# Designs tried in a protein design chat: VH-VL binders against b0r6t4. Part 32

Target 1, 212 residues: b0r6t4
Amino acid sequence: MARFGVDEAGKGPVLGSMFAAAVAGDPAAVPDGVADSKRLSADRRAELDDRVRASMRVGVAEVPVDRIDDPETDMNTLTVAAQADALGRVVADGMAGYVDAGDVNEQRFGRRVANRVAADVAVTAEHGADDEYDLVAAASIVAKVARDAHVDALAAAFDADIGSGYPSDSTTREFLAAYVREHGELPECARASWQTSRDALGAAEQSALDEF
Below, E stands for the ipSAE of ESMFold2; O stands for the ipSAE of OpenDDE; V2 stands for 0.75 times the mean of E and O plus 0.25 times the DockQ between their complexes.

## First folded at step 13 (VH-VL; framework fv_oberotatug)

Design m3 (at its last look DockQ between E and O 0.89; V2 from the best seeds 0.75)
Fold by ESMFold2, look of step 13:
Structure m3 (fold): chain C 212 residues (1-212), chain A 123 residues (1-123), chain B 107 residues (1-107)
Amino acid sequence: as target 1 above (212 residues)
Amino acid sequence: EVQLVESGGGLVKPGGSLRLSCAASGFRFSDAWMSWVRQAPGKGLEWVGRIKSKYDGETTDYAAPVQGRFTISRDDSKNTLYLQMNSLKTEDTAVYYCTTEYRDESGYYFDYWGQGTLVTVSS
Amino acid sequence: DVQMTQSPSSLSASVGDRVTITCRASQGISSWLSWYQQRPGKAPNLLIYDASSLESGVPSRFSGSGSGTDFTLTISTLQPEDFATYYCQQANSFPLTFGQGTKVEIK
């Protein structure tokens, strides 16, 4: 009895990509413990991700910074595209499932996702679906682990502690400030359209003026 | 169920200030672009301005008649949209509607509307 | 700014009549036009977006057509609950602008 769940991670960070994940298969095959994904340690999430991938079909889609910063679209539309891409990798005609709604209107979000998937699928979108459905909770874990790995790769590429990539993380803000001060521009991994990035540019310009 | 409830309307003299609030429920407010639309008594609809979600930069745009006098802000922790109106004129007398602004490849639309709150600017 | 001109400003019609309302944009807006209904004392409701697409829950007696600068809203068989003012709105460029409205009175 195959079904699917879809979710995304990384909508809120100022650094790096957003990821969507889709998990498909028998709901009974979902590993124990996915329901508390918000309280899991990084190690527990990675362990559950391994188990999910071992027992279920998994699709992952990435939305890079260049797409996020594109003024011709918006984050809710990008969320639709990412979920549809992830879902399309794992489904076939006649399957049904739940997605976490990434827009105000749940029904519209679900229709937009379904319309972008080539297979004929029944999509039900709900806010907070990861709290209600084990397959969506599993997709949440997969997306978060993909995001975590992405952040680790960025930290390695910059040879720096970049924090979580979220605006509220002081390590992330310190990384941005230092990079802009040294190079006069944002790092490629920063979402330039974000207020946090604009603030970092403004603060660096003020500091440069103070030195003259 | 999506609900938008405006408040803070009332009588104010020209040159005065007023702050409107719009309480949102039934959806994740942080995902939404939000707009204000007004309607003068016996007249049509006029877009006032909008604020994008934080995921799209939280930037604002305003109609020319209110530019520099009105400020739109949001508090995602309280699920609330605000309209700060300064230097009010009698021409600002209207019912003010809080709306969600939907965007896709075909443009911009106002899909959910509050009941409106009346602002009267009169001596 | 894109100016939106509706015709007529008001009309009277009987239940069962076919009603048409037109909207003209001062410049081309492709199909990026929406229609709203406002019943007396109520907030507006979205009827049609993208010139011809019905919003969910809107009765099929409503239809929209047009592109470029000229658009039409049609009510095929007027019902008592259709007494309202109708507004078009261009969605092409800022500032977003509305037509002046068309008041439909049942008589």
Scores: ipSAE 0.637, ipTM 0.842, lowest interface PAE 1.8, mean pLDDT 91
Fold by OpenDDE, look of step 13:
Structure m3 (fold): chain C 212 residues (1-212), chain A 123 residues (1-123), chain B 107 residues (1-107)
Amino acid sequence: as target 1 above (212 residues)
Amino acid sequence: EVQLVESGGGLVKPGGSLRLSCAASGFRFSDAWMSWVRQAPGKGLEWVGRIKSKYDGETTDYAAPVQGRFTISRDDSKNTLYLQMNSLKTEDTAVYYCTTEYRDESGYYFDYWGQGTLVTVSS
Amino acid sequence: DVQMTQSPSSLSASVGDRVTITCRASQGISSWLSWYQQRPGKAPNLLIYDASSLESGVPSRFSGSGSGTDFTLTISTLQPEDFATYYCQQANSFPLTFGQGTKVEIK
């Protein structure tokens, strides 16, 4: 019986887009090794991504930085929308599956995702679903690989090491600091609403003041 | 099960300070916007302030009566919300509730509440 | 600030009664209104959001209606556990504000 799993990647980074992925198919047909997605290397994820795409229906949605920074939106709503968008690409009426919950209320999250999908599907949302359901784990891998590719493309565009894009990544922080020092503004890929971005701008301003 | 447990309430003199904590469990705390709502004895509910998630800038907003005196913060690693209250006044006496603040296309509302902690400001 | 005025401030009713509580906003708030129930000695619970959307787990005897400035909470058949204070709350403008409350007491 065809089921689906949905997850997202890139919710936390200060750089780049967030991605949601949906994987639909037979849970029993999920490639071996997918269930351990959190422990996988980037290269292993890429390999599994190829295998998942070869055997399952896969949908991917991107939430760009400008949407993330839109004051009229919030990350929860964007997550719901992204998951629904990804899911809508792979489902048909009567299908059921699991999504990784991004809401305090799992049931509400699932309902919101389902309501945004054109097809009549049964969505069950759970926190940590990627640890429990193989199709969600597969979706997590697909989302992460999409995110990785996005970050690589950004790095190439800047011809710089931008790190993982997460606030805790010193390489990312250094990149932001250097960019702001050089250009006086954040790079387009930086989520301006993030404290990390604000800190980078503030540091540059302070440095400029200290020179006088 | 979603749980919010407030602590730190007690008796304090006017001009004093107090820090409330709210321990959250049963959900991914880092995803949640959090608010404080207070209720004076025998009175209605009053919004105190909010803090957004780190995914939405972790910005804070406050009601005018507490602006400049109260500070809301969070520690996602500890699943804890804080309310630092300085320069306390007698009118700050209330049960303080920790709440999750949900937002969607339908607006903002408080979907989960703790049982509250009593703060009494008295000379 | 948007002021929310509830009516009545208190009412007495019996189990099985139909109860209606109104909330008026000092300005238009679209449908950005929520209703809360607070039982004695307990924390508030969300009942209705977006003026008419029933929160998950809330009994169907609760319903909300209205838009703009006038809103209504209705309990179709009052149950013993429904004796409580009810609050409306607007989410159209900051600061977020509550009505003064309506206490539903046993007759």
Scores: ipSAE 0.767, ipTM 0.906, lowest interface PAE 0.7, mean pLDDT 95
ESMFold2 (binder alone), look of step 13: mean pLDDT 91; pTM 0.925

Design m4 (at its last look DockQ between E and O 0.88; V2 from the best seeds 0.78)
Fold by ESMFold2, look of step 13:
Structure m4 (fold): chain C 212 residues (1-212), chain A 123 residues (1-123), chain B 107 residues (1-107)
Amino acid sequence: as target 1 above (212 residues)
Amino acid sequence: EVQLVESGGGLVKPGGSLRLSCAASGFRFSDAWMSWVRQAPGKGLEWVGRIKSKYDGETTDYAAPVQGRFTISRDDSKNTLYLQMNSLKTEDTAVYYCTTEYRDESGYYFDYWGQGTLVTVSS
Amino acid sequence: DVQMTQSPSSLSASVGDRVTITCRASQGISSALSWYQQRPGKAPNLLIYKASSLESGVPSRFSGSGSGTDFTLTISTLQPEDFATYYCQQANSFPLTFGQGTKVEIK
C-alpha cells in the first residue's frame, strides 16, 4: 500500500533556506541504507537521494530567508506549512503516513499539517520519526540534499567558502564576520534574526569603537 | 510524555534574589517557545514573560511589573529554562509555572504546564 | 493592555447541570481566546483554543463559542471532575492577559 514520510532540513543554519521534503510510495520500494541518514557522507546522501527519486514520488518545499526573518511568522508555523506543501505535491486521498513532529504536541502538529493538505490524508506526527520510519528517513535525505545544493549555490554566488551555513561552523562565522567588516551589513543570505547574525554586527561595531 | 519540572522556589526577603529552573523532557526543547506564568495565593493567573526558540531569535518579552528585575534564559543542551528574579517584592509572592507557548495563525496559547514552584517574599 | 472580565466569579452546580461561563474582552480579539481548567491544588491545563477548538483529550461536553469581545464556555452535563476554576485568556496581543477566574463548586 502507498504511504508517505515527511521531514525538513535547514532549520538551524544562519545562512540560507529551510527545506521540507515528502516521499511517497510503497514502503518496500525504499532504498536500503536510508535508516542512518545523519551518519551519511554527503556523497552517500546524494547517491541515496538519486535512488529515492528513481523509486518514489518526491515533493520539496523551500522556505527562504525573507520568510524566516518576517516578524509575523515563526519557525514552527513555517515548518508546518513547508511540510504540508511538500506533502501535498505527492499524496492522494486515502493515503497515510508519518511526519517528523516539530512541536511539543505531536497530535496537534500532525493535525495542522493534514489540515493544510488538500487531499484527505491520515498524518501521524512523532518526535524523531526519521529514526523510526524508513519513508521519513528517505524524506530527511531528500531535504538535506536540497539544502546542500542550496548552500553550494550560495557559495558560488558569493564566490566564497561559506561553510555549512550553521552557527557552529567556524567557516560560516568567519564568512559573516568578514562580510560585515567589508560591507557594513549582513549578506542577504543571512538570517538577520539569528543570534549569530546579531553577534557579527555587534562585533563590527565594537571593533570600530575600540579605536577610542 | 511531555514533562516540565520547576525547582528553586523558597522564602526570600524583599530585595532578595532567586533563580528558578525548569527541566523539560518529551519533546525537542530547542523548537519550543517557553513562558513563565505565576499565580499569587488565592488569585488568578498572570503572564510573567517568555523566551522564543533560537530559530526565532531567542528574544525575551516581559510583563511590565517584572521588566528590568527578571531575566529569562534557556540552555538547550540541558533542556532547561531559567528565571532569574532580582529585587524581589512582596507582590512577587506566587506559584511560578513553566509553560510551553504554542502559536498558530490566531494567537498564543499555553499547552503544557509544570506543577509550579512556590516563591514567598516576606520579611 | 486587553482586560478580560469573566462572569460569574463563582457558581454552585450539581452533577448533570448545564454550566455557562462568559468572558468579555475590553477590545476586539477576533477568535484569539483560550480557556483553561484548574482543579484545586493543580496546574492549569488548556481546554479550548481559538475560541471553539477543543484540545486533544477534552471531552465533547465542553464547548466554546464567540468572537470579537464576547465568549462563552459551556459544559453541557457537568461531571464530578469538572468542579474547578476556569480561566479565559486573550491570545491576540501582548501582554497576554487572563480573566480573573470562575470557580465552579458543588451544590
Scores: ipSAE 0.672, ipTM 0.848, lowest interface PAE 1.5, mean pLDDT 91
Fold by OpenDDE, look of step 13:
Order: sequence, then C-alpha cells, then structure tokens
Structure m4 (fold): chain C 212 residues (1-212), chain A 123 residues (1-123), chain B 107 residues (1-107)
Amino acid sequence: as target 1 above (212 residues)
Amino acid sequence: EVQLVESGGGLVKPGGSLRLSCAASGFRFSDAWMSWVRQAPGKGLEWVGRIKSKYDGETTDYAAPVQGRFTISRDDSKNTLYLQMNSLKTEDTAVYYCTTEYRDESGYYFDYWGQGTLVTVSS
Amino acid sequence: DVQMTQSPSSLSASVGDRVTITCRASQGISSALSWYQQRPGKAPNLLIYKASSLESGVPSRFSGSGSGTDFTLTISTLQPEDFATYYCQQANSFPLTFGQGTKVEIK
C-alpha cells in the first residue's frame, strides 16, 4: 500500500530558506540506511537522497526568507504550508501517511496539513516521526539535502564561506558581521527577524558610533 | 500528553522580585509560542505577556500594567518558560498560568494551560 | 484596547437547560474570538476558537457563533460538569483581552 512521509529542514538557520520534502511509496522499499538526517554525513545524505529519488515519489517545497520574515505569518503556518505543498506533489486520493509534527497539538497539525492538500489524504502528525517512520526519515534526508544545496549556492553567490547558516555557527556569525560592516545592511539571504541578524546590525551601529 | 507545570509562586513584599518557571513536556517546546495569563483572586483572566518561538524571532510582548517590570524568557534546552517579576505591586497578586499560544489566520488563542502558581504580594 | 463585555455576569440554570452567553467587543474583531471554560479551582480550558470552531475533545453541546462585535456561546443541554465560569477572549488586537466572565450556577 502506498504511503507517504513528510518532514522539513532549515527551520532554525538565520541564513537561507526552509525546505519541506514529501516521500511517497512502499515503506518496505525505503533504501537501507535511511535515518535522521542529523545523524548522517553530508555525503551519506546525498547518496541516500539519490537512492530515495530513484525508488520513491519525491516532492520538495521551499519557503524563502521574505516569507519567513513576513510579520503576517508565522513559522508554524509556513511549516504547514510547506509540508502540504511538498505532499501535494506526490499524493493522490486515498493515500495515508505520517508527517513530522511542528505544532504543540499533533492532531491539529495533521489536520491543517491535510486541509491544504487538494487530494483526499489521511495525514497523521507525530513529534519525532522521522525516528519512527522510514518514509518520514527519507523525507528528512531529502529536505536536508535540498537545504545543503541551497546553502552551497548561497556561498557560491557571495564567493564566501557562510557556514551552515545556523546561529550557533561562528562562520555564519562572522559572515554576517563582515557583510553588515561592509554594506551597512543584511544580505538578502539573512532572516532579518532572527536575533542573530539584529545583533549583527546592532554591532555595526555601535561600532560606527564609537568612531565619533 | 501536553503538560505545563508552573512553579516559583509564593509570598513577596511590595517592591520585591520573583521568578516563575513553567516546565513543558509532551510536545516540541521550541516550536511553541508561550504566554502568561494571570487571575487575581475571585477575578477574571488577564493576559500578561508572550514570547514567540526562536523561529519567529523570540520577541516578547507585554500588557501595559507589567511593561518594564516583567520579563518573559525561555530556555528551549530545558523546555522551560520563565517570568521574571520585578517591582511587584499588590495588584500583581494572582494565580499565574503559563499557556501555549497558538496563532492561525483568525488570531491568537491559548490552547493548553498549566495548573497555575499563586503569587501573593503583601506587606 | 479592545474591551470585551460578557452578558450576563452570572446566571442560574438547571441540568438540561439551554444556556446562552453573549460577548460584545468594543470594536470589530472579525472572527478572532475564543471561549474558555474554568471550573472552580481549575485552569481554564479552551472550548471554541475562531468564533465557532469547536476545540478537539469538547462536547458538541457547546457551540459558538457571531462575527464583528457580537458573539454567542451556547450550551444546548446543560450537564452537571458545565457549571463553571466562561470567558470570551479577543485575538484580533493587542493587548489580548478577556471578557469579565460569566458564572453558570446551579438553580
């Protein structure tokens, strides 16, 4: 029986987009080695991504920085929308599956995702679904690989090492600080609503004031 | 199961300080917006303030009566919400509830509540 | 601030009765209205959100209606466990505000 799994990557970073991925097919056909994307090396994830795409139906959705920074929305709603968008690309009426819950209320999250999908599908949301269901784990891998490729493209565009894009990454913080010092503003790929971004802007302003 | 457990309430003198904690479990705490709502003895409910998730900037908003005196913060690694209360007044006496705050296209509401912790400000 | 006024402040009813509580906003709040139930000595529980959407697990005897400034909570057939205080809450503007409450008491 055809099932699906859905997950997202890039929720936490200060740089770049968030991605959601949906994987549909036979759970028994999920490639061996599929696990939580955070526990795999980038190279291993890439290999598994290729195997998943070769054997499953895969959909990917991107949430860009301007949407993330939109005060009229929130990350929970964007996560729902992204998951639904990815899922809509691979499902048909009568399908059922699992999604990684991004809401306090799992049932509510699942319902919200299902309501945004055109097809009549049964969506079950659970926290930590990527640790429990192979199709969700596969979706996690696909989302992470899409995120990695996005970060690589950003680095290439800036001709700079921007790190992982996460606030805890010193390379990312250094990149932001340097960029703001040079340009007086955040790069387009920076999520302005993040404290990390605000800190970078604040530091630059303070430095300018100290010169007087 | 979603669970919120407040602690830290007690008796304090006017002008004093107190820090409340709310331990969360049964969900991914880092995804949740959190609010404090208080209820004076025998009175109605009053929104105190909120903190968004780190994914929405972790910004805070406060009701006018507590603005400048109360600070809301969170430690996602400990699944804990905090309310630092300074310069306490007698009118701050209340049961303080921590709540999950949910947002959708129709606005904001509080879907889960703790049992509350009593703060009494008295001379 | 948006002021929420509930009516009545209290009412007496019997098991099996139809109970209606109203909430009026000082300005238009669209459908951004929630209803909560608070039993004595307990924390509030969400009943209705978005003016008319029933929260999961809430009995179907509860219903909400209204938009703009006037809203209604209805209990079609009052049950013993329904004796409590009910609050409306507007979610349209900050600060978020509650009605003063309606206590439903046993007749």
Scores: ipSAE 0.818, ipTM 0.920, lowest interface PAE 0.6, mean pLDDT 95
ESMFold2 (binder alone), look of step 13: mean pLDDT 92; pTM 0.937

Design m5 (at its last look DockQ between E and O 0.88; V2 from the best seeds 0.67)
Fold by OpenDDE, look of step 13:
Formats: structure tokens, sequence, C-alpha cells
Structure m5 (fold): chain C 212 residues (1-212), chain A 123 residues (1-123), chain B 107 residues (1-107)
């Protein structure tokens, strides 16, 4: 019986979209090395992504910044929606699989994902599923690679080093600070609801006040 | 298993301050919205306030009776939620519960609760 | 603020009884209604959310219904562990508010 794994990447960054990915197929056919996805270089992930796509059914969903910043939603709900969207692209009735849980209650998360999928599927959600199930690990790789490509495209568009997009990344913080100083506003790819974005705006305001 | 353990409750005089803590385990704390709900002795439940996750701006909201006096914060690295209570009043006497806050398409709910910690404000 | 009114404030019942508790909102709250159970000396537990969705781990004898302003919690067959105080909570408007509670006591 065909199985699936689902995961997401880019939940934490202040820049850019979040991505969810679903991988469906035979768990035994998952390429070697996928299980160690957290230890992989970007280049190795890209290679594994190609191999996964060549051997499995793959679906990817993107959650853009404007949706993330929408006060009528929340990241957990968006995670459910994104996972369900990705999963819906690869599943059929009767399929079962695992998803990385993005909720305090794993069972509830799984149910919510399943309820958003048109096909009748059995979804089991677990925290850290990418460490336990190869198809989820594969999905994690696909999601990360999609995220990486997205960040690269953003960097190219700005013709600047924007870093990883995570708040802890000094390159990302420097980029935001510089951009706000120059333009007086956040870049379009910045999640305005993030404290990092607010800090960047606040710092610019303070600097302007200090000049008086 | 999800666990929430409140601490820091005790006896305090009116006008005093107290800080409550809630230690969370059994789930990814950083993903969760967290709320405080209190219950005066022999009375019903009253929402105190919330703090969203870092993924939703980590913003806070408060009930009117505690606005300006209470501050909710979190330390994700310690899986801990805090409630700083200043300018305490006798009517603040209650068991204070730490809760996870769940949001779906319909609204906001409190899906997991701690055992509570008693705060008594008395002269 | 949205006021939630429960009825009755208390009731006596026996094991095996069908118990019904009503909650009325002062304004329309769609299906944004939850029910909690609180046993004596314990913290509340979520039973129902979104008016009719059963929380994980909650026995099927609990059910919720209603929309708009009128909601109902039903215990189909009361069990000994069900003697407790039940609260409704509107999840639609801020501040979030609870009903005054319904105490289910042993007859």
Amino acid sequence: as target 1 above (212 residues)
Amino acid sequence: EVQLVESGGGLVKPGGSLRLSCAASGFKFSDAWMSWVRQAPGKGLEWVGRIKSKYDGETTDYAAPVQGRFTISRDDSKNTLYLQMNSLKTEDTAVYYCTTEYRDESGYYFDYWGQGTLVTVSS
Amino acid sequence: DVQMTQSPSSLSASVGDRVTITCRASQGISSALSWYQQRPGKAPNLLIYDASSLESGVPSRFSGSGSGTDFTLTISTLQPEDFATYYCQQANSFPLTFGQGTKVEIK
C-alpha cells in the first residue's frame, strides 16, 4: 500500500514564504541518505531532492508572506492548510501516512490535515516525524530545497545577501536593517508580524530621532 | 504527554507584585499560543490574557481588569510562560491556570490546562 | 463583552441519566463555542470545541450542538466521573468569556 510523508520548512524565518511538501510512494524506495536530512548540506539536499522527485510522487505548497501576516489566520492553521494542500496533490483514497505535527495535540493536527484533503486518507501526525519516518524525511528535504530556492530567488531579486531569512541570522538582520534605513519600510518579503521586522523598523525610527 | 505546571503563587498584600511561572513539557512550546485563566474561590473562570507564538508575532492581549497591571511573557528556550502581576488587588485573588490556546477556523479555545497556582491578595 | 448564560446553574442527576446543559450568548458567536469540565479541586478540561467537535480523548457520551446564540451540551449516559461543573466559553469575540458554570451533582 502506498504511503505518504508530509513536512514543512520555513516556519521560523522572518523573510520569505513557508513551504510544505508531501511525498508518496514506497517507504523502502526512499533514496539512501534521506533519513539524515538535518545533517545534509544544501547541495546534498538538492541532490536528494532530485532523487526523491524521480522516484516518488511529490507535492509542494507555498504559504506566502501576505498570508502569514494576515491577522485572520495563524501559523498553525496555515501549517495545516499547507500540509493538506501538498498532501492533496499526491494522495488517493485509501492511502495512509505520517505528517510532522505542528500542533500541541498530534491527533488533532492529523485530523485537521486529513479533513482538508479531498481524498479519504488516514493521517497520523507525530512530533519529530521527520526523524522517524523516511517519507516524512523525504518531504522535509523537498520542503527545505523549495525554501532554499525561494530564498535564493529573493537574494537575486534584491541583489543582496539576505542570509537564511531566520531571525537568528545576523546577515538577515543586517539586510533588514539596511533595507529599512534606505527605504523607510520593510521589504515585501519580510514578515511584518515578526518581532524581527518590528525591531528593524523601531531601530530606524530611533535613529531618525537621534539625528534631531 | 502534555504537562503544564504553574508556580509562584502565594500570599501578597494589596499593591504588591508577584510573578507566576508555567513550566511546559510534552509538546513544542515555541509553537503554542499560551494563555492565563483565573478562577476566584468558588467562582467561575475568567480569561486573563494571552501571548502568541513567535510565529505570530509574540503579541499579547489582556482582559480589561488586568490591563496595565499584568504582563505576560515567555521564554521558549526554557519552555516557560510567565505572568508578572503588579499593583495587585484583592479581587485578583484566584487560582491562576496556565493554558495552551488553540485556534481553529471558528475561534479560540483552551485545550490544555495546568493544575493552577493560588494567588491570595489580602491585607 | 459577550455574556454567556448557562442553564441551569445546578442540577441533580443519577448515574445513567441523560443530562442537558444550555448556554446562551448575548450576541451571535457562530459556532465559536467550547465546553469545559471541571471536577472538584481540579483544573478544567476541554470537552467540546467549535460547538460540536469532540476533543481528543473525550468520551463519546459527550456531545455539543447549536449555533448563533443557543448551545447545548449533552451527556447521554451520566457516569460517576461526570459529576462536575461545566462551563461554556465563547471563542468568537474578545475578551474571551465563560458562562457562570453548571454544577452537576449526584441525586
Scores: ipSAE 0.531, ipTM 0.840, lowest interface PAE 1.1, mean pLDDT 94
Fold by ESMFold2, look of step 13:
Structure m5 (fold): chain C 212 residues (1-212), chain A 123 residues (1-123), chain B 107 residues (1-107)
Amino acid sequence: as target 1 above (212 residues)
Amino acid sequence: EVQLVESGGGLVKPGGSLRLSCAASGFKFSDAWMSWVRQAPGKGLEWVGRIKSKYDGETTDYAAPVQGRFTISRDDSKNTLYLQMNSLKTEDTAVYYCTTEYRDESGYYFDYWGQGTLVTVSS
Amino acid sequence: DVQMTQSPSSLSASVGDRVTITCRASQGISSALSWYQQRPGKAPNLLIYDASSLESGVPSRFSGSGSGTDFTLTISTLQPEDFATYYCQQANSFPLTFGQGTKVEIK
């Protein structure tokens, strides 16, 4: 019988949106190789994404920077909403499946996701579900590919190499520093509430003082 | 299974310093907002302060009695929460609990608790 | 700051009794109230959040009600393991504050 898996990508970057993805269908139809997704190149993930979409139902939801930076929200609540939105696009009454838990309490996370979905579904939330369930691993690939495409679009829009968008990526930090130096403000794709963004603004202020 | 284990408590003199640690396991520590709550011997519970996850800016808030003296920090690579306590006073004597703090549209509450570590501030 | 007042400060009851503990906030907090149980020598644990929502693993004999400023924790059929101190906590505004506690003693 048809089942589902849900995951998200892009919680940690300083640049760009977070994405959630849901994959629904017969577990036997899941393409080979989704379980190894964490070690794959972006090109290989894109190939697997094409295969998943060819054999399964797929839903994707985006959480943009302005929602992430809104002080009235929090990342756990945004993750619940995004997963529920993605799941609602593919689910039907009577389906059961697994979601990757984004909360300390797995059962609470699962209930919050289920409560936001109109269909009558059984949601089991588990930490590390993408390591245990092929449908969740497939959802992880879809979410990562959506994130990859988003980063490519940002790079094109700024006509710049922005790196991966993660704080640990020196290309990302260099882009952020250069942009703030030139414009005196963060690029709109930067999560202003992240420490990396605050550091870039602070460094630019110090540099301006040093350069007269 | 969620576990929180505090350590670093002990006897210190007024004006001294102490650093508490809280080792976390059984959940994604980086997802969690974390709090410290204390309880003086024979008394009730008092919120000390909290630190948000890095995904919500990793900002801190403190109760007035400890503002400027206590510092909360976290190391997500070690799944560890810290409380640096400076300029200790006798009224800081308490069992200190590490907690997870959960937020939703209905407010903030402390869903998981450690067993606590005793700090005694006395001459 | 929002002050939380619990009553009674202590009570004694027999196994099987219905026990009611009240908590009042000095200003409206909607449903942003939690209840905690602390057995002697042990850490607190969450019983109820959002005024009336039962935490996972908590026996169904516990229930919470109320909104605004007046809240109630009820134990429908007191058991020997329910000997503990109970605390309410408001979560509507900072600083987060607790009631003084209610000690429940089993006869």
Scores: ipSAE 0.673, ipTM 0.858, lowest interface PAE 1.7, mean pLDDT 92
ESMFold2 (binder alone), look of step 13: mean pLDDT 92; pTM 0.936

Design m6 (at its last look DockQ between E and O 0.85; V2 from the best seeds 0.77)
Fold by ESMFold2, look of step 13:
Structure m6 (fold): chain C 212 residues (1-212), chain A 123 residues (1-123), chain B 107 residues (1-107)
Amino acid sequence: as target 1 above (212 residues)
Amino acid sequence: EVQLVESGGGLVKPGGSLRLSCAASGFRFSDAWMSWVRQAPGKGLEWVGRIKSKYDGETTDYAAPVQGRFTISRDDSKNTLYLQMNSLKTEDTAVYYCTTEYRDESGYYFDYWGQGTLVTVSS
Amino acid sequence: DVQMTQSPSSLSASVGDRVTITCRASQGISSALAWYQQRPGKAPNLLIYDASSLESGVPSRFSGSGSGTDFTLTISTLQPEDFATYYCQQANSFPLTFGQGTKVEIK
């Protein structure tokens, strides 16, 4: 019977948006190869994304930097909202499925997602659901491809190599440092509330104080 | 299954220091806001402080009695929460619980609790 | 700081009794109230959040009500496993604060 899977990508980067994706349809129609989503190249993810969209219903939701930095929100609540938004685009009354739990309590997370979806759906939230259920793994691929495209668009907009957008990526840190040095402020794609962004601003201030 | 396991409790003299650890499993630790709550023997519960996730700035807040003496930190690579306690006083004697702090639209709640570790400050 | 006052401090009851515990906040906290159960020698467990919402796995004999400053925990038909100490907690603002506890003892 028709079911759904939901996941998100881009929770941890210092640059750009977070994305949630929902994939709905017959589980038997899920393309082969989605189970190894964590080890896939960008080209392979894009290929699988094309196949998922060809055989399944797909919804995507974006959470931009200004929402992530809003002090009246928190990331776990934003994850609920994004998953519900993505799911609501593809689901109908009576459908059931799995979501990757983005909070400590799986049952509460699932309830919060279901409550935000207008259709009457049965949501089961589990930690590591993308490792257990092919529909969730497919949703993970779709979310990652949306994130990849977003990063490519940012790199084009800044005419720069921005790396992956993750704090651990030296290219990303170098982009931040260079941008702050040149402009005196963070690029608008940077999550100002992240420690990496605060560090980049602090380093620039110290360098300005050390100038002759 | 969510589990929180505290360790590092024991007997210390007033003015001493102690470091508590809380090992977490069964969830993505980096998603969690974490708190310490203590309970003096035969007494009620008292919030000690908390640390937010890295996705919400990893900032800390402390109850007034421990401000400046206690430091909460976390190591997401080890799924571990820490409480560094300095300048300990006899009134710090308590069972210390590690908790997850859950936020919803109405407020902040403690949904998972460890079994606690006893700290006794006496000489 | 928001002071939480529970009443009574203790009570004796029999299996099957209806038990009511009250909690008063020193200022309005809307519905931001939790109830915890602590069995002897054990860690607390969350029973109720948002004044009236039951945590997963909590039996339906537990209910919470109230808003603003006055809140109530009710156990409709007391069971042997319900002999414990109960704490309210305001969840609205920091520092988060607890009531002093209500011990429910077997009569």
Scores: ipSAE 0.658, ipTM 0.841, lowest interface PAE 1.6, mean pLDDT 92
Fold by OpenDDE, look of step 13:
Structure m6 (fold): chain C 212 residues (1-212), chain A 123 residues (1-123), chain B 107 residues (1-107)
Amino acid sequence: as target 1 above (212 residues)
Amino acid sequence: EVQLVESGGGLVKPGGSLRLSCAASGFRFSDAWMSWVRQAPGKGLEWVGRIKSKYDGETTDYAAPVQGRFTISRDDSKNTLYLQMNSLKTEDTAVYYCTTEYRDESGYYFDYWGQGTLVTVSS
Amino acid sequence: DVQMTQSPSSLSASVGDRVTITCRASQGISSALAWYQQRPGKAPNLLIYDASSLESGVPSRFSGSGSGTDFTLTISTLQPEDFATYYCQQANSFPLTFGQGTKVEIK
């Protein structure tokens, strides 16, 4: 019986969208090497992504920055919605599978995801599911590759090195700082609700004050 | 298993300060919104304040009685929630619970609770 | 602030009884209501959220109903472990507020 796995990537970055991915098919047919997705290079992930897409049903959902910054929502709810959206693209009635839990309560998370999917599916949510279930690992790879492509596209659009987009990435921080100094505002791809973004704006303001 | 363990409670004089800690385990702490709820001896429950996750700006909100005196913070690297209480009053005497705060389309709920730590403010 | 009023403040019941507790909000809160159980000397536990949604792990003998301003918690068949204080909480507006509690005691 066909199973599915769902995961997301890009929850933590200050730049760009978050992505969720769903992979449906036979767990035994998951390409070799997928289980070690966290240790893979970007190039290897891309290769595995191609293999997964060639052999499995794949759905991808994007959560853009404007939705992330929407005060009427929250990241957990967006994660549920994104996973459900991705999952809805690949499932049919009677299917069952695993999703990476994005909530404190795994059972509730799974139920919330299932309730947003039109098809009657059995969803089991677990923390760290990508480490345990190959289809979830596959979904993690697909989500990461989608995220990587998104970041590359942003970099190209700015004609700048924006780094990984994560707050801990000095390249990302430098990009934000430079952009704010130049333009007086955050770039459109920056999640304004992030402390990193607020810090960048605050630093620019302080610098302006110091000049007086 | 989700666990929340409060610490730092004790006896303090009015006007004094105290910092409570809440050690979290059994879930991805960085994903969770966290709240403090207190209960005076023999009384009901009172929401104290909350802190959102870093993914939602890590902003804080407080109940009016503690506004300006209490500060909620978190250290995700330590899976720890804090409540800094300054200018304590006798009416702040209570068991303080740390809770996870769950939000859905309908509202805000407290789905997991610690066992609480007693704060007694007395002269 | 939204005031929550529970009724009754206390009640006596026996094992096997049907118990009903009501909660009234001072203004409409849609379905944004939770019920909590607190056993003596213990922390509260979430029973019901969104007025009628049963929290994971909570026995099916617990149920919630209502919307707007009037809500009800029902225990279909009271068990020994159900003797506790129950609180409603409105989840709609800040500050979040609780009812004064209903103590369910042994008859």
Scores: ipSAE 0.831, ipTM 0.924, lowest interface PAE 0.6, mean pLDDT 95
ESMFold2 (binder alone), look of step 13: mean pLDDT 94; pTM 0.954

